# Ledger of designs, part 2: VH-VL binders against Cap-specific mRNA (nucleoside-2'-O-)-methyltransferase 1

Target 1, 225 residues: Cap-specific mRNA (nucleoside-2'-O-)-methyltransferase 1, of Dictyostelium discoideum (Social amoeba) (q54wr1r214to438)
Amino acid sequence: IFINRAAVKMANIDKLADLLTPIIPVPGKPRDFIYFGDVCAGPGGFTEYVYWKKTRGGKIKGEEGLDLDDVVKGFGFTIKGQCDWNVEKFSKQIPIHNFVKEYGLDDTGNILKSENIRDFSSKVFYNTNGFGLQLFLADGGINTDGKESLQELMLQQLILCQILTMFETIGRGGNFVCKIFDTFTPFTIGLLYLVYQHFQSFSIVKPFTSRPLNSERYIICKNFL

## First folded at step 5 (VH-VL; framework fv_temelimab)

Design a18 (from t4 with heavy chain Y103W)
Fold by ESMFold2-Fast, scan of step 5:
Structure a18 (fold): chain C 225 residues (1-225), chain A 123 residues (1-123), chain B 106 residues (1-106)
Amino acid sequence: as target 1 above (225 residues)
Amino acid sequence: QVQLVQSGAEVKKPGSSVKVSCKASGGTFSDYAMHWVRQAPGQGLEWIGAIIPDFGTAAYNQKFKGRATITADKSTSTAYMELSSLRSEDTAVYYCAREGYSWLDSYYGMDVWGQGTLVTVSS
Amino acid sequence: QIQLTQSPSSLSASVGDRVTITCSASSSISYMYWYQQKPGKAPKAWIYAASSLQSGVPSRFSGSGSGTDYTLTISSLQPEDFATYYCQQSYSTPLTFGGGTKVEIK
């Protein structure tokens, strides 16, 4: 049903950590409503999972007497072009018409540019009436396209920019999920320790996949202080 | 039409340090990693390390870790490689070479190389 | 560390000959890069991403391969092609080069 393995990974992570139930309700919204962000995650597997789960597989189509704006609202930030959002390929039963795609000030979607982070953060602030996000998802990777050695040079900056974007947009009690890599530098360890200090719980998880060995890991951080 | 222009040849004594520069002329460091590669006389190519000046991130071949320091100054479009505790086996031509790190340019490998700097270590 | 082994280490050939150079990686990689170096000169980028020619490289050159085995071929050797050719991987750190294949005039 899902368009890629990212949705299945998110489902596994959510079942383990219960990430879609806010500890602090959004003022003016129903108890279970969440704002969420999804950065560097085109074509949108994590976003598809969140909308699927919150709409109960599409049951909220209006017959349930609920407006989508009272259930969930997502903000996406990913590179524009070939790796862009593919929301039209999501399961057609899942309503996602209120999902907002952002590409930053220069319209590129490049999270490595500070002006794009500021632009995205400002739009999230205004669209959430200053409350911020209850879930921040960062599934950023570098195209491995046979050049995995370049990941070592870029990974520190990528994780820094994802974490900075999270800090600028997350609300109190919010949950954070971020993809991490096997290669840890002192810089990356320092960043993770900073993140650890700002959440009530911090764990490192390897999601279940159909493949026996997979090097993907995620940090799962609950309840932003 | 970018060129990488390196500093001139050096003769050093064992135990000393050398610092080689590499300046981008007619182009920019934007969107590029700058690599350092050496070649001993009559031998093949050996990677020392690289830096992405836009981010200040550097990586090293473990063989040179602790002796090599790679830095960059974006205001002058100049990258540097400093090698300390020099030995006679460090005698080599040292090259800088650029490689795109953006999704569009990373495909091309090290597409532009400096002319090389001969470092001779002798007592 | 991924080791790249080039074969042969040296060859003698005549103008018009077909020349084949092989590069084998100690573990699977996605792409290979090739550089041409003439005596006293810096290496020149020659082939990228296993099979794509750099700007200005004559069409008599071709690259192929996947996984652990990659090949550079010259369909009809010309005088200006006499050089040493190096393969290189960017798949994992440290970046490594093959030992080089010296193409010498017969």
Scores: ipSAE 0.012, ipTM 0.534, lowest interface PAE 8.7, mean pLDDT 81

Design a19 (from t4 with heavy chain Y103F)
Fold by ESMFold2-Fast, scan of step 5:
Structure a19 (fold): chain C 225 residues (1-225), chain A 123 residues (1-123), chain B 106 residues (1-106)
Amino acid sequence: as target 1 above (225 residues)
Amino acid sequence: QVQLVQSGAEVKKPGSSVKVSCKASGGTFSDYAMHWVRQAPGQGLEWIGAIIPDFGTAAYNQKFKGRATITADKSTSTAYMELSSLRSEDTAVYYCAREGYSFLDSYYGMDVWGQGTLVTVSS
Amino acid sequence: QIQLTQSPSSLSASVGDRVTITCSASSSISYMYWYQQKPGKAPKAWIYAASSLQSGVPSRFSGSGSGTDYTLTISSLQPEDFATYYCQQSYSTPLTFGGGTKVEIK
């Protein structure tokens, strides 16, 4: 059903870490409701998985009688344009009408701009009544195909901006998933140590469906302190 | 529409330093990486390094690391390349060139180049 | 360091001729970039991502290739095409350029 490799990766990560079950319920919502964020993640594979699993493949109204707003609500942030959200390609049975697409103050979706991070963060906190996110997903990358020479300049800043956006929006007890690469700089190691200090558990995982030669890994952080 | 305008030609003595500027006009400076490339008389193109002004971080060709310093001032949309301990073989035309650094824009490569700055190292 | 070897180093051709320039990388890369440089002028971006023409580049130009081998072709050479053409890779640091191919019109 999932032909999108990002959705399959998220399913594998969730199976290992049980990321969609909140430890702190949202006041005024059913116990299993979550707010989640998905940054740098167009066209939306991680978002597709979360909505699919939380709505039980689209069966929420028939079996449980619940409105989508009582089940899950996501906030997305990604570059506007060709790599933008493509919800038309999601599995047809997945309801996603309450998913919020944000593009920052300048309407570009560029997470490398601090004003865009602040705009996204303020909208998240306003729309969650200050509760914040129970799951933060960061699947950001650069165009490595033909552009590895800029990797040192771009990846350090990208991971910093994703982590800053997470700190600005995550709620207590929240879970964090972030793509990293095998090449560790002192800067990246320092950032990972700061993240490590703020979560109850920290793991580094290679999803089963990632290419064997791909340097792609994910940090999985549970229970924001 | 977008132009990169470089500072004028310089004549320097061996052992001195030179600082070349590159000002962006008619477009967005901070959305781009700025590269520095040189060309010695009658020779090909050689990459020195690059900076992404939004990050404040620079990368260098190891051949020039320790002698070249690349900086940027976002408020004036100007990038700089300083080369120290000049030798006669550093005589070349120095070019700045921009490259989009986002996932979408990096596809286009170095799409706009400055006019070049001739640096002559002679006693 | 990835080395780029251009062939030929120079060529002479008549107006209307088909001209082909090759660029070989010492290891497999993604995409090649091409620049046109006229005497006394800065290089001008010409072809990006192996096969896409920059704005304003005449349709007689084309690019192709993948892996280690890339080509730039001019289907019908014109007088204004006299220039040196450089290939360039951005796959790995340091960025490197080919030695250039000087195209002379007879």
Scores: ipSAE 0.006, ipTM 0.542, lowest interface PAE 9.4, mean pLDDT 81

Design a2 (from t4 with heavy chain A33V)
Fold by ESMFold2-Fast, scan of step 5:
Structure a2 (fold): chain C 225 residues (1-225), chain A 123 residues (1-123), chain B 106 residues (1-106)
Amino acid sequence: as target 1 above (225 residues)
Amino acid sequence: QVQLVQSGAEVKKPGSSVKVSCKASGGTFSDYVMHWVRQAPGQGLEWIGAIIPDFGTAAYNQKFKGRATITADKSTSTAYMELSSLRSEDTAVYYCAREGYSYLDSYYGMDVWGQGTLVTVSS
Amino acid sequence: QIQLTQSPSSLSASVGDRVTITCSASSSISYMYWYQQKPGKAPKAWIYAASSLQSGVPSRFSGSGSGTDYTLTISSLQPEDFATYYCQQSYSTPLTFGGGTKVEIK
């Protein structure tokens, strides 16, 4: 059904933490409506899961009088090009026509640029009437093939940029999921402590669908303070 | 096109410190890793360390651990390398060199180099 | 640390000759990078990702290799190719360079 294993991974995470049920309802929207963000996760597995779950596998699309804008609205941010959003390959039963793809001020989708983070954040703020996101998803990775020595530096910058983007866009009561690598870096530990300080609950998990490596994990954070 | 311009030659006494600057012009300061590499007279190239200027994240060659400090100032598009406790064997030309990157594109080498700064340590 | 050993350390060849420079890593790596340096000048990026030429590098240059063994080849040596060539790895910290190969035109 899903286009890649990322959707199955998100389903596993959501089963553990119940991430798609908002603690604070969005003013002017039905109780179960959420705004969500998905960064560095092209081709869009996490986005596919969220739309599938919120539309009840597409059944809501067929119900008379229902508007997708009363069910869910997502904002995506990923590099433009080969690993870009592939929403055309999503299950045909999943309505996604209100999903917004953003590529930042310079139209590259490069989250490592501060100006692009600021541009994305401003657009999210405007489009949510200042309320912010109820779910922020960050499944970012980097291709360090041949340059493993830069992996730590680039992963540190990537996780920092994802967390900064989350802080700029998340609303009170929002939930956060972020892929992490390298559990022994002082910089990463400092970032995790900062995140820990801002959520009601904080967990580190390794989903069943992840490689049997020690480096790939997800932080699951509930209820932004 | 991107150009890197380094500060001028320095003559220092043993035990002192030197701080070399590298100013980038053209392009964005946040799209690359800035490396520092030195070359003693008649010798090969030796990597000192690197920084991602956008966030100040740095890595070092263990040989220079505790003596080298690499920093960057985004507002002036300038990277710095400070080397303390200087010895005569630290006499070398010090280069800054840029390596482009993105979270999906990590194949590039050090594609733009500064002109070099000669640091002479003499008693 | 990964040690890079270049061979030969120096060579002298005639215009039109085929020149091969080798770089051996002490452990397996994915890619190799090559730089050209002329006397009194900063190094210039020449080859990246083992086999890709930097913009402006003449097509007579090529790079190849995998694992521990990499080569830079000049198919038909020209006078402007007089320089020292350095290999470099980014696979593991610290980043390391080979000792250099000085190419002298006869």
Scores: ipSAE 0.012, ipTM 0.562, lowest interface PAE 8.5, mean pLDDT 82

Design a20 (from t4 with heavy chain S102D)
Fold by ESMFold2-Fast, scan of step 5:
Structure a20 (fold): chain C 225 residues (1-225), chain A 123 residues (1-123), chain B 106 residues (1-106)
Amino acid sequence: as target 1 above (225 residues)
Amino acid sequence: QVQLVQSGAEVKKPGSSVKVSCKASGGTFSDYAMHWVRQAPGQGLEWIGAIIPDFGTAAYNQKFKGRATITADKSTSTAYMELSSLRSEDTAVYYCAREGYDYLDSYYGMDVWGQGTLVTVSS
Amino acid sequence: QIQLTQSPSSLSASVGDRVTITCSASSSISYMYWYQQKPGKAPKAWIYAASSLQSGVPSRFSGSGSGTDYTLTISSLQPEDFATYYCQQSYSTPLTFGGGTKVEIK
């Protein structure tokens, strides 16, 4: 069904945590509608999963009178270029035409730039009438091979920027999923504790679909306070 | 379309130091690791170290630690490699090279290279 | 320090030949990178992540391997392919290169 490994990971995480049902409904929208964000997420596996599940595998596309804008709306932020969104490879059954791709103020998609975070956040705020996101997905990572000291610094900055973007865009009652690695520096631990304090529930999981030797984990945070 | 332009050739005496520059144009300077690699005449490639301009922290090959200093100036989009206590065996072409990374755990290797700077160490 | 051993150090081949270059790491790694260098020029990125071709690299090139053993193959050698090829690992610091394989005309 899914072409992207990331979509399969997201399905596994969602099965464990039930992330797509909002605790606080969006004013003016049907009860099950969500706004969501997906950062560092090209080629789009997490986005593909969310649209697939919310549209019930595309069945909603065939229902007369039901607009996609009453079902789900996503905002994506990813580096422009070879690893950019690859929507042509998404399942053709999945309606995704209302998904918004953002590349920040400088049009690069670089989340490490504060100007790009602010630009993305401003557009999310405007497009959600200030309500914010009910689901924030952050699947960003760097190659952890071969650059021990640079890896740690790059990873710390990436995680920081994803978390800052989440804080600027998430709404009350929103859910947060973020990729982390087995690199528990004092800085990273401090960031995770900060996140922990802002959600009703916090867990660290290794998805069943992750490679056994892969150091990746996900934090799953439910109900932003 | 990013391009890396290095400073010109240098001739240095043993015991002196050399500072090679590498100016990036056409792309985002801070989004990449900048590597320094050298190649002695007729020999292979040898990694000296790298810096991520946004963090200002450099990693070094232990062989060069204490002699090599890698820095970056984001305002001018320029990376530098300074090598001190020069010896005749430091005669080489010195390359800067950009390494892209992305949120997908991908490194594309050193995908953009400068033209090289010949450093000759002779009395 | 991970040492990369390339084999052969040089080879002579004719246009149309299949050429295979190997790179052996002293310890298991996840990915290998390959560079093409012509005399007097800077290296060009050629293959990344063991098997992915850089933009503009002809499809006659392929990379494969895992663990300690990696291979670059040219299915039908062309005149523009005569160059020195270097493997490189980024699994552990210091980053290291193989000694290079010079592909020469017979």
Scores: ipSAE 0.000, ipTM 0.457, lowest interface PAE 13.0, mean pLDDT 79

Design a21 (from t4 with heavy chain S102T)
Fold by ESMFold2-Fast, scan of step 5:
Structure a21 (fold): chain C 225 residues (1-225), chain A 123 residues (1-123), chain B 106 residues (1-106)
Amino acid sequence: as target 1 above (225 residues)
Amino acid sequence: QVQLVQSGAEVKKPGSSVKVSCKASGGTFSDYAMHWVRQAPGQGLEWIGAIIPDFGTAAYNQKFKGRATITADKSTSTAYMELSSLRSEDTAVYYCAREGYTYLDSYYGMDVWGQGTLVTVSS
Amino acid sequence: QIQLTQSPSSLSASVGDRVTITCSASSSISYMYWYQQKPGKAPKAWIYAASSLQSGVPSRFSGSGSGTDYTLTISSLQPEDFATYYCQQSYSTPLTFGGGTKVEIK
């Protein structure tokens, strides 16, 4: 049982796009191993799904002689606090002990700060021996009820920072999933076009439960060039 | 050009269940939600629910929750709506209709409809 | 649940007449969708995103509106336009339809 709707959402997105199958294997690792990042996604639903799927619900932990470090390794970056990672409430059958939680240079998890992006990116490259991430997940949001013009500006900054963090950490052949809310500004359209140019495939999907045009969508990008 | 082809008319007794099918001909269900809408004789349109076959996720009108089950088989490009505990007031034409769920395609609404399946509930 | 109130429920008009039907939502929405239905047939998608015509829909049809109030207009009614028209919202679940406006020959 997943602890929040983000895990269910990620499962549905992965079924559509087959995001956890690497095109380029990590040197020194089994072919199915991935490094992945999960930003702005507390309390960790996307992370729970990835570990669950890659470990086959915990079954691959030792049955095939594979250490967890030969199966999957994740790097998390989210705002510290009550919506923070809730790893202890993940299904207890899912091994997750090699998951790295990062909160940036100032220990806040605020992705809107460039120093926090740089800190997270440096740690990812150090821990992947420069290979980078094969899957980047970004599920960030901002609640600005009753402030439509301000909401648009804030969402532009969030999507920009998530995309910048992706570009700094993703490896060749990596896959990218990012929540978007507003694509009608020239800035956001230009930013999405830039992303489009760097992946072999690009899709925009509307979650079934979201309202048209005023709620979340996801871009799903496969095979970073 | 995609067509939605539905199963034939059914006559059912009160308390039984009915399962209506909707097959995409000339295309697939990829990138589409499949909706089920009914219309009682001489009445308006009523939404039952929908499924996104690519996700396997379904949503229901609360009025039908617990009685309606919407499923899909991607390998045959076929969606199903099963309605249980049938009553005379369930007599209606049942339609399937597709809606694009990608951001740029969702603005089209339900752009292609099946021909309808008449379900008559009578003793 | 967003309630759609469609008016009028029916109208009688002659070929060449300007016809206007209105759909009012109980709360603000982004877009409205319109469907044309002829007796014994499935609804046909007619207008999407409040104001855009589906492929093959004659230019005498137009849609307008925002927020809670939306309108379908036929500038010069033709014989093939006699049908029932339904508005529909996809802003919130459950998806809801208006009660329909039957456009009848006078």
Scores: ipSAE 0.007, ipTM 0.431, lowest interface PAE 12.1, mean pLDDT 80

Design a22 (from t4 with heavy chain S102G)
Fold by ESMFold2-Fast, scan of step 5:
Structure a22 (fold): chain C 225 residues (1-225), chain A 123 residues (1-123), chain B 106 residues (1-106)
Amino acid sequence: as target 1 above (225 residues)
Amino acid sequence: QVQLVQSGAEVKKPGSSVKVSCKASGGTFSDYAMHWVRQAPGQGLEWIGAIIPDFGTAAYNQKFKGRATITADKSTSTAYMELSSLRSEDTAVYYCAREGYGYLDSYYGMDVWGQGTLVTVSS
Amino acid sequence: QIQLTQSPSSLSASVGDRVTITCSASSSISYMYWYQQKPGKAPKAWIYAASSLQSGVPSRFSGSGSGTDYTLTISSLQPEDFATYYCQQSYSTPLTFGGGTKVEIK
């Protein structure tokens, strides 16, 4: 019901890394406009934060001569039904009507399926005129009820698919935020090194809102090369 | 094992206020939204509102507009629901219930409930 | 406000019977939640996300549905299953519950 926990995490991350100010402006858009993506992050806390911040808490109005399409545009991808987008819970003051919800080719939102990644990526490419995303957010997790022995393997697949989707959609100068866990395998380390090689800066942070004993961390990657 | 333990039964006069507490033990209080739900004798369940303790953000059912106040104290892992201007129809058992709100845990619904607090409003 | 209409409001059944409870939402929603409540006790989370059983719920229970129509089924009713069952939505505020279905012994 409430998505404010994810929104507060994103606010803390953005305060540390200044993720919403693009280095490369989108042709034909105002300087501070961004395209962004938000995957595996239903019910939409990260998305709510980005729209809130970019619209100054809803202070922009259509009648003021500022179109929402000149401020921000987001593309969301999350599993349909289970942790689906809940935009009705967003503040009514925040305009979000141009947010695009995607569920992939098979309409399930399953990011573990390559055809769904390709479908999402194609739609992003088409809708950004090939420019790509200036911010990619990935806050995915897996319910492993009774399958703790498989948790690391399943999380590795999720992290791989989120990173693959990022590589397919991110534009030059884009910023990337991805949830990781601090139990590293050679696979995960290799994957993070690949990410490291493609950004000007790479850091690992634990948001202040995360529990002290929680293994949850975020990589923050700035300026896609 | 996580438990939600509520304060004891109360008898109140019409026009007064009642404040019910809900203390979480075993686990982290801040990772969950805390909901308040009531049930009048022999009737169904009715949602009052909820709070996310980490942010102090509360949401309310408009039926309780201006009368219900939901708060939380993270240092004591306790949520509170205060209902003012009590009427006889407010006689009910009041429950607290937790809900996860992250991508991984948000789909479980209200998975742990308190034992309930009977509030009787009579003269 | 999304209204949940639960049917039937009560039913009488014998041990071993198949019991079906329905819940209809006034608007399309993504998921339904079900709770079991016994007299004098707090509700217990029973089914989440339309079809997933909470820990400790017997396999004779199942949930199904999408959109506006959802169902809870008990394939072979047992003595401990006599209770009131409530559906609930979290898709839109205010959160709402169905009126409840009381499952009574015949």
Scores: ipSAE 0.000, ipTM 0.425, lowest interface PAE 13.6, mean pLDDT 79

Design a23 (from t4 with heavy chain L104I)
Fold by ESMFold2-Fast, scan of step 5:
Structure a23 (fold): chain C 225 residues (1-225), chain A 123 residues (1-123), chain B 106 residues (1-106)
Amino acid sequence: as target 1 above (225 residues)
Amino acid sequence: QVQLVQSGAEVKKPGSSVKVSCKASGGTFSDYAMHWVRQAPGQGLEWIGAIIPDFGTAAYNQKFKGRATITADKSTSTAYMELSSLRSEDTAVYYCAREGYSYIDSYYGMDVWGQGTLVTVSS
Amino acid sequence: QIQLTQSPSSLSASVGDRVTITCSASSSISYMYWYQQKPGKAPKAWIYAASSLQSGVPSRFSGSGSGTDYTLTISSLQPEDFATYYCQQSYSTPLTFGGGTKVEIK
């Protein structure tokens, strides 16, 4: 269906875990409305999937006359200048005009900087009237252009920063999806255990996509406590 | 223009510790990893470890893990390498070197090196 | 741990000669880095990303290679090229250096 590989990956994850239906309704919104966050969001495959699914491929406004603000609203955080928010031929029909792109306090989109996490979190808090997110998506990776040794220095910080951003923005009953790397350190294991303790359920999932075997997994966490 | 200026030579007794400093001057300290490399007299180069000051995360060569501690103070643009339980085999010139961790700057490798600090371990 | 084997360990050559230094990695890597070190001085970054010259490096120097085998070449050796040359990988930790090649002009 999708021509975007990230959207296909998210569709597979959602089919397994039913991530887009909140257990706790957002006050003042229809039952199935969600606020969601997508960090390390470029080029936007996860975001496009969520809008596509929630708007039924763009049909909702035409068929029902519903305002997009009664259906879904997303907050994205991505590295500035590396974002490819191209609305592909398939995704051009999807209404996403209420999606908010954030680049942090220093306008770089670098999630590894604490001031940028704080800025993003404050804006999410304000825009959700303090209720927080019902879905948090983190598909971050590190590419040092063939300098894999720098990747080792950054991996622990990246997962820490994604998890901290999630804790700062997620609402009670919210769902969390985060890409994890193949190798684990005691630090990373400790972070995952901390996450495990804050959700009703915790799973590790390998999505059904065309890519090298055993390359990546996702943690899927349901119902933030 | 960036220059890395290291602390002066040290003479230490076996079993003691040494802490070498490396100050970045003439440029920014941010956006760089700081590496520590040593060279024993007449020998080659050996990597000790590195830190990314922006994150406070450090990585070590397993050979030095437990003895080496690499830290950074962003307010003074200074990186430190402390080596404990010194042995005569630790006698070497210790170098700091910077490496960009951005996608553009990381391509250049360790592009700027300090002048070196001679650490002599003798009784 | 990726071991870098550098060859030869030392050489003597005349001014104007072509000099070739090789560096072999124990497993495949994407890039190799080269440093020049003169007696009593800190290493200087010389070649990055296998084949690109650092600013100020004379054009008589070149780097090449991929996978496990990399080469530094000096097309016409000059007196100021007397130094030890080290290859280095940053593909995986720990970062490792070759044993060095001492270039002596005689």
Scores: ipSAE 0.013, ipTM 0.541, lowest interface PAE 8.6, mean pLDDT 81

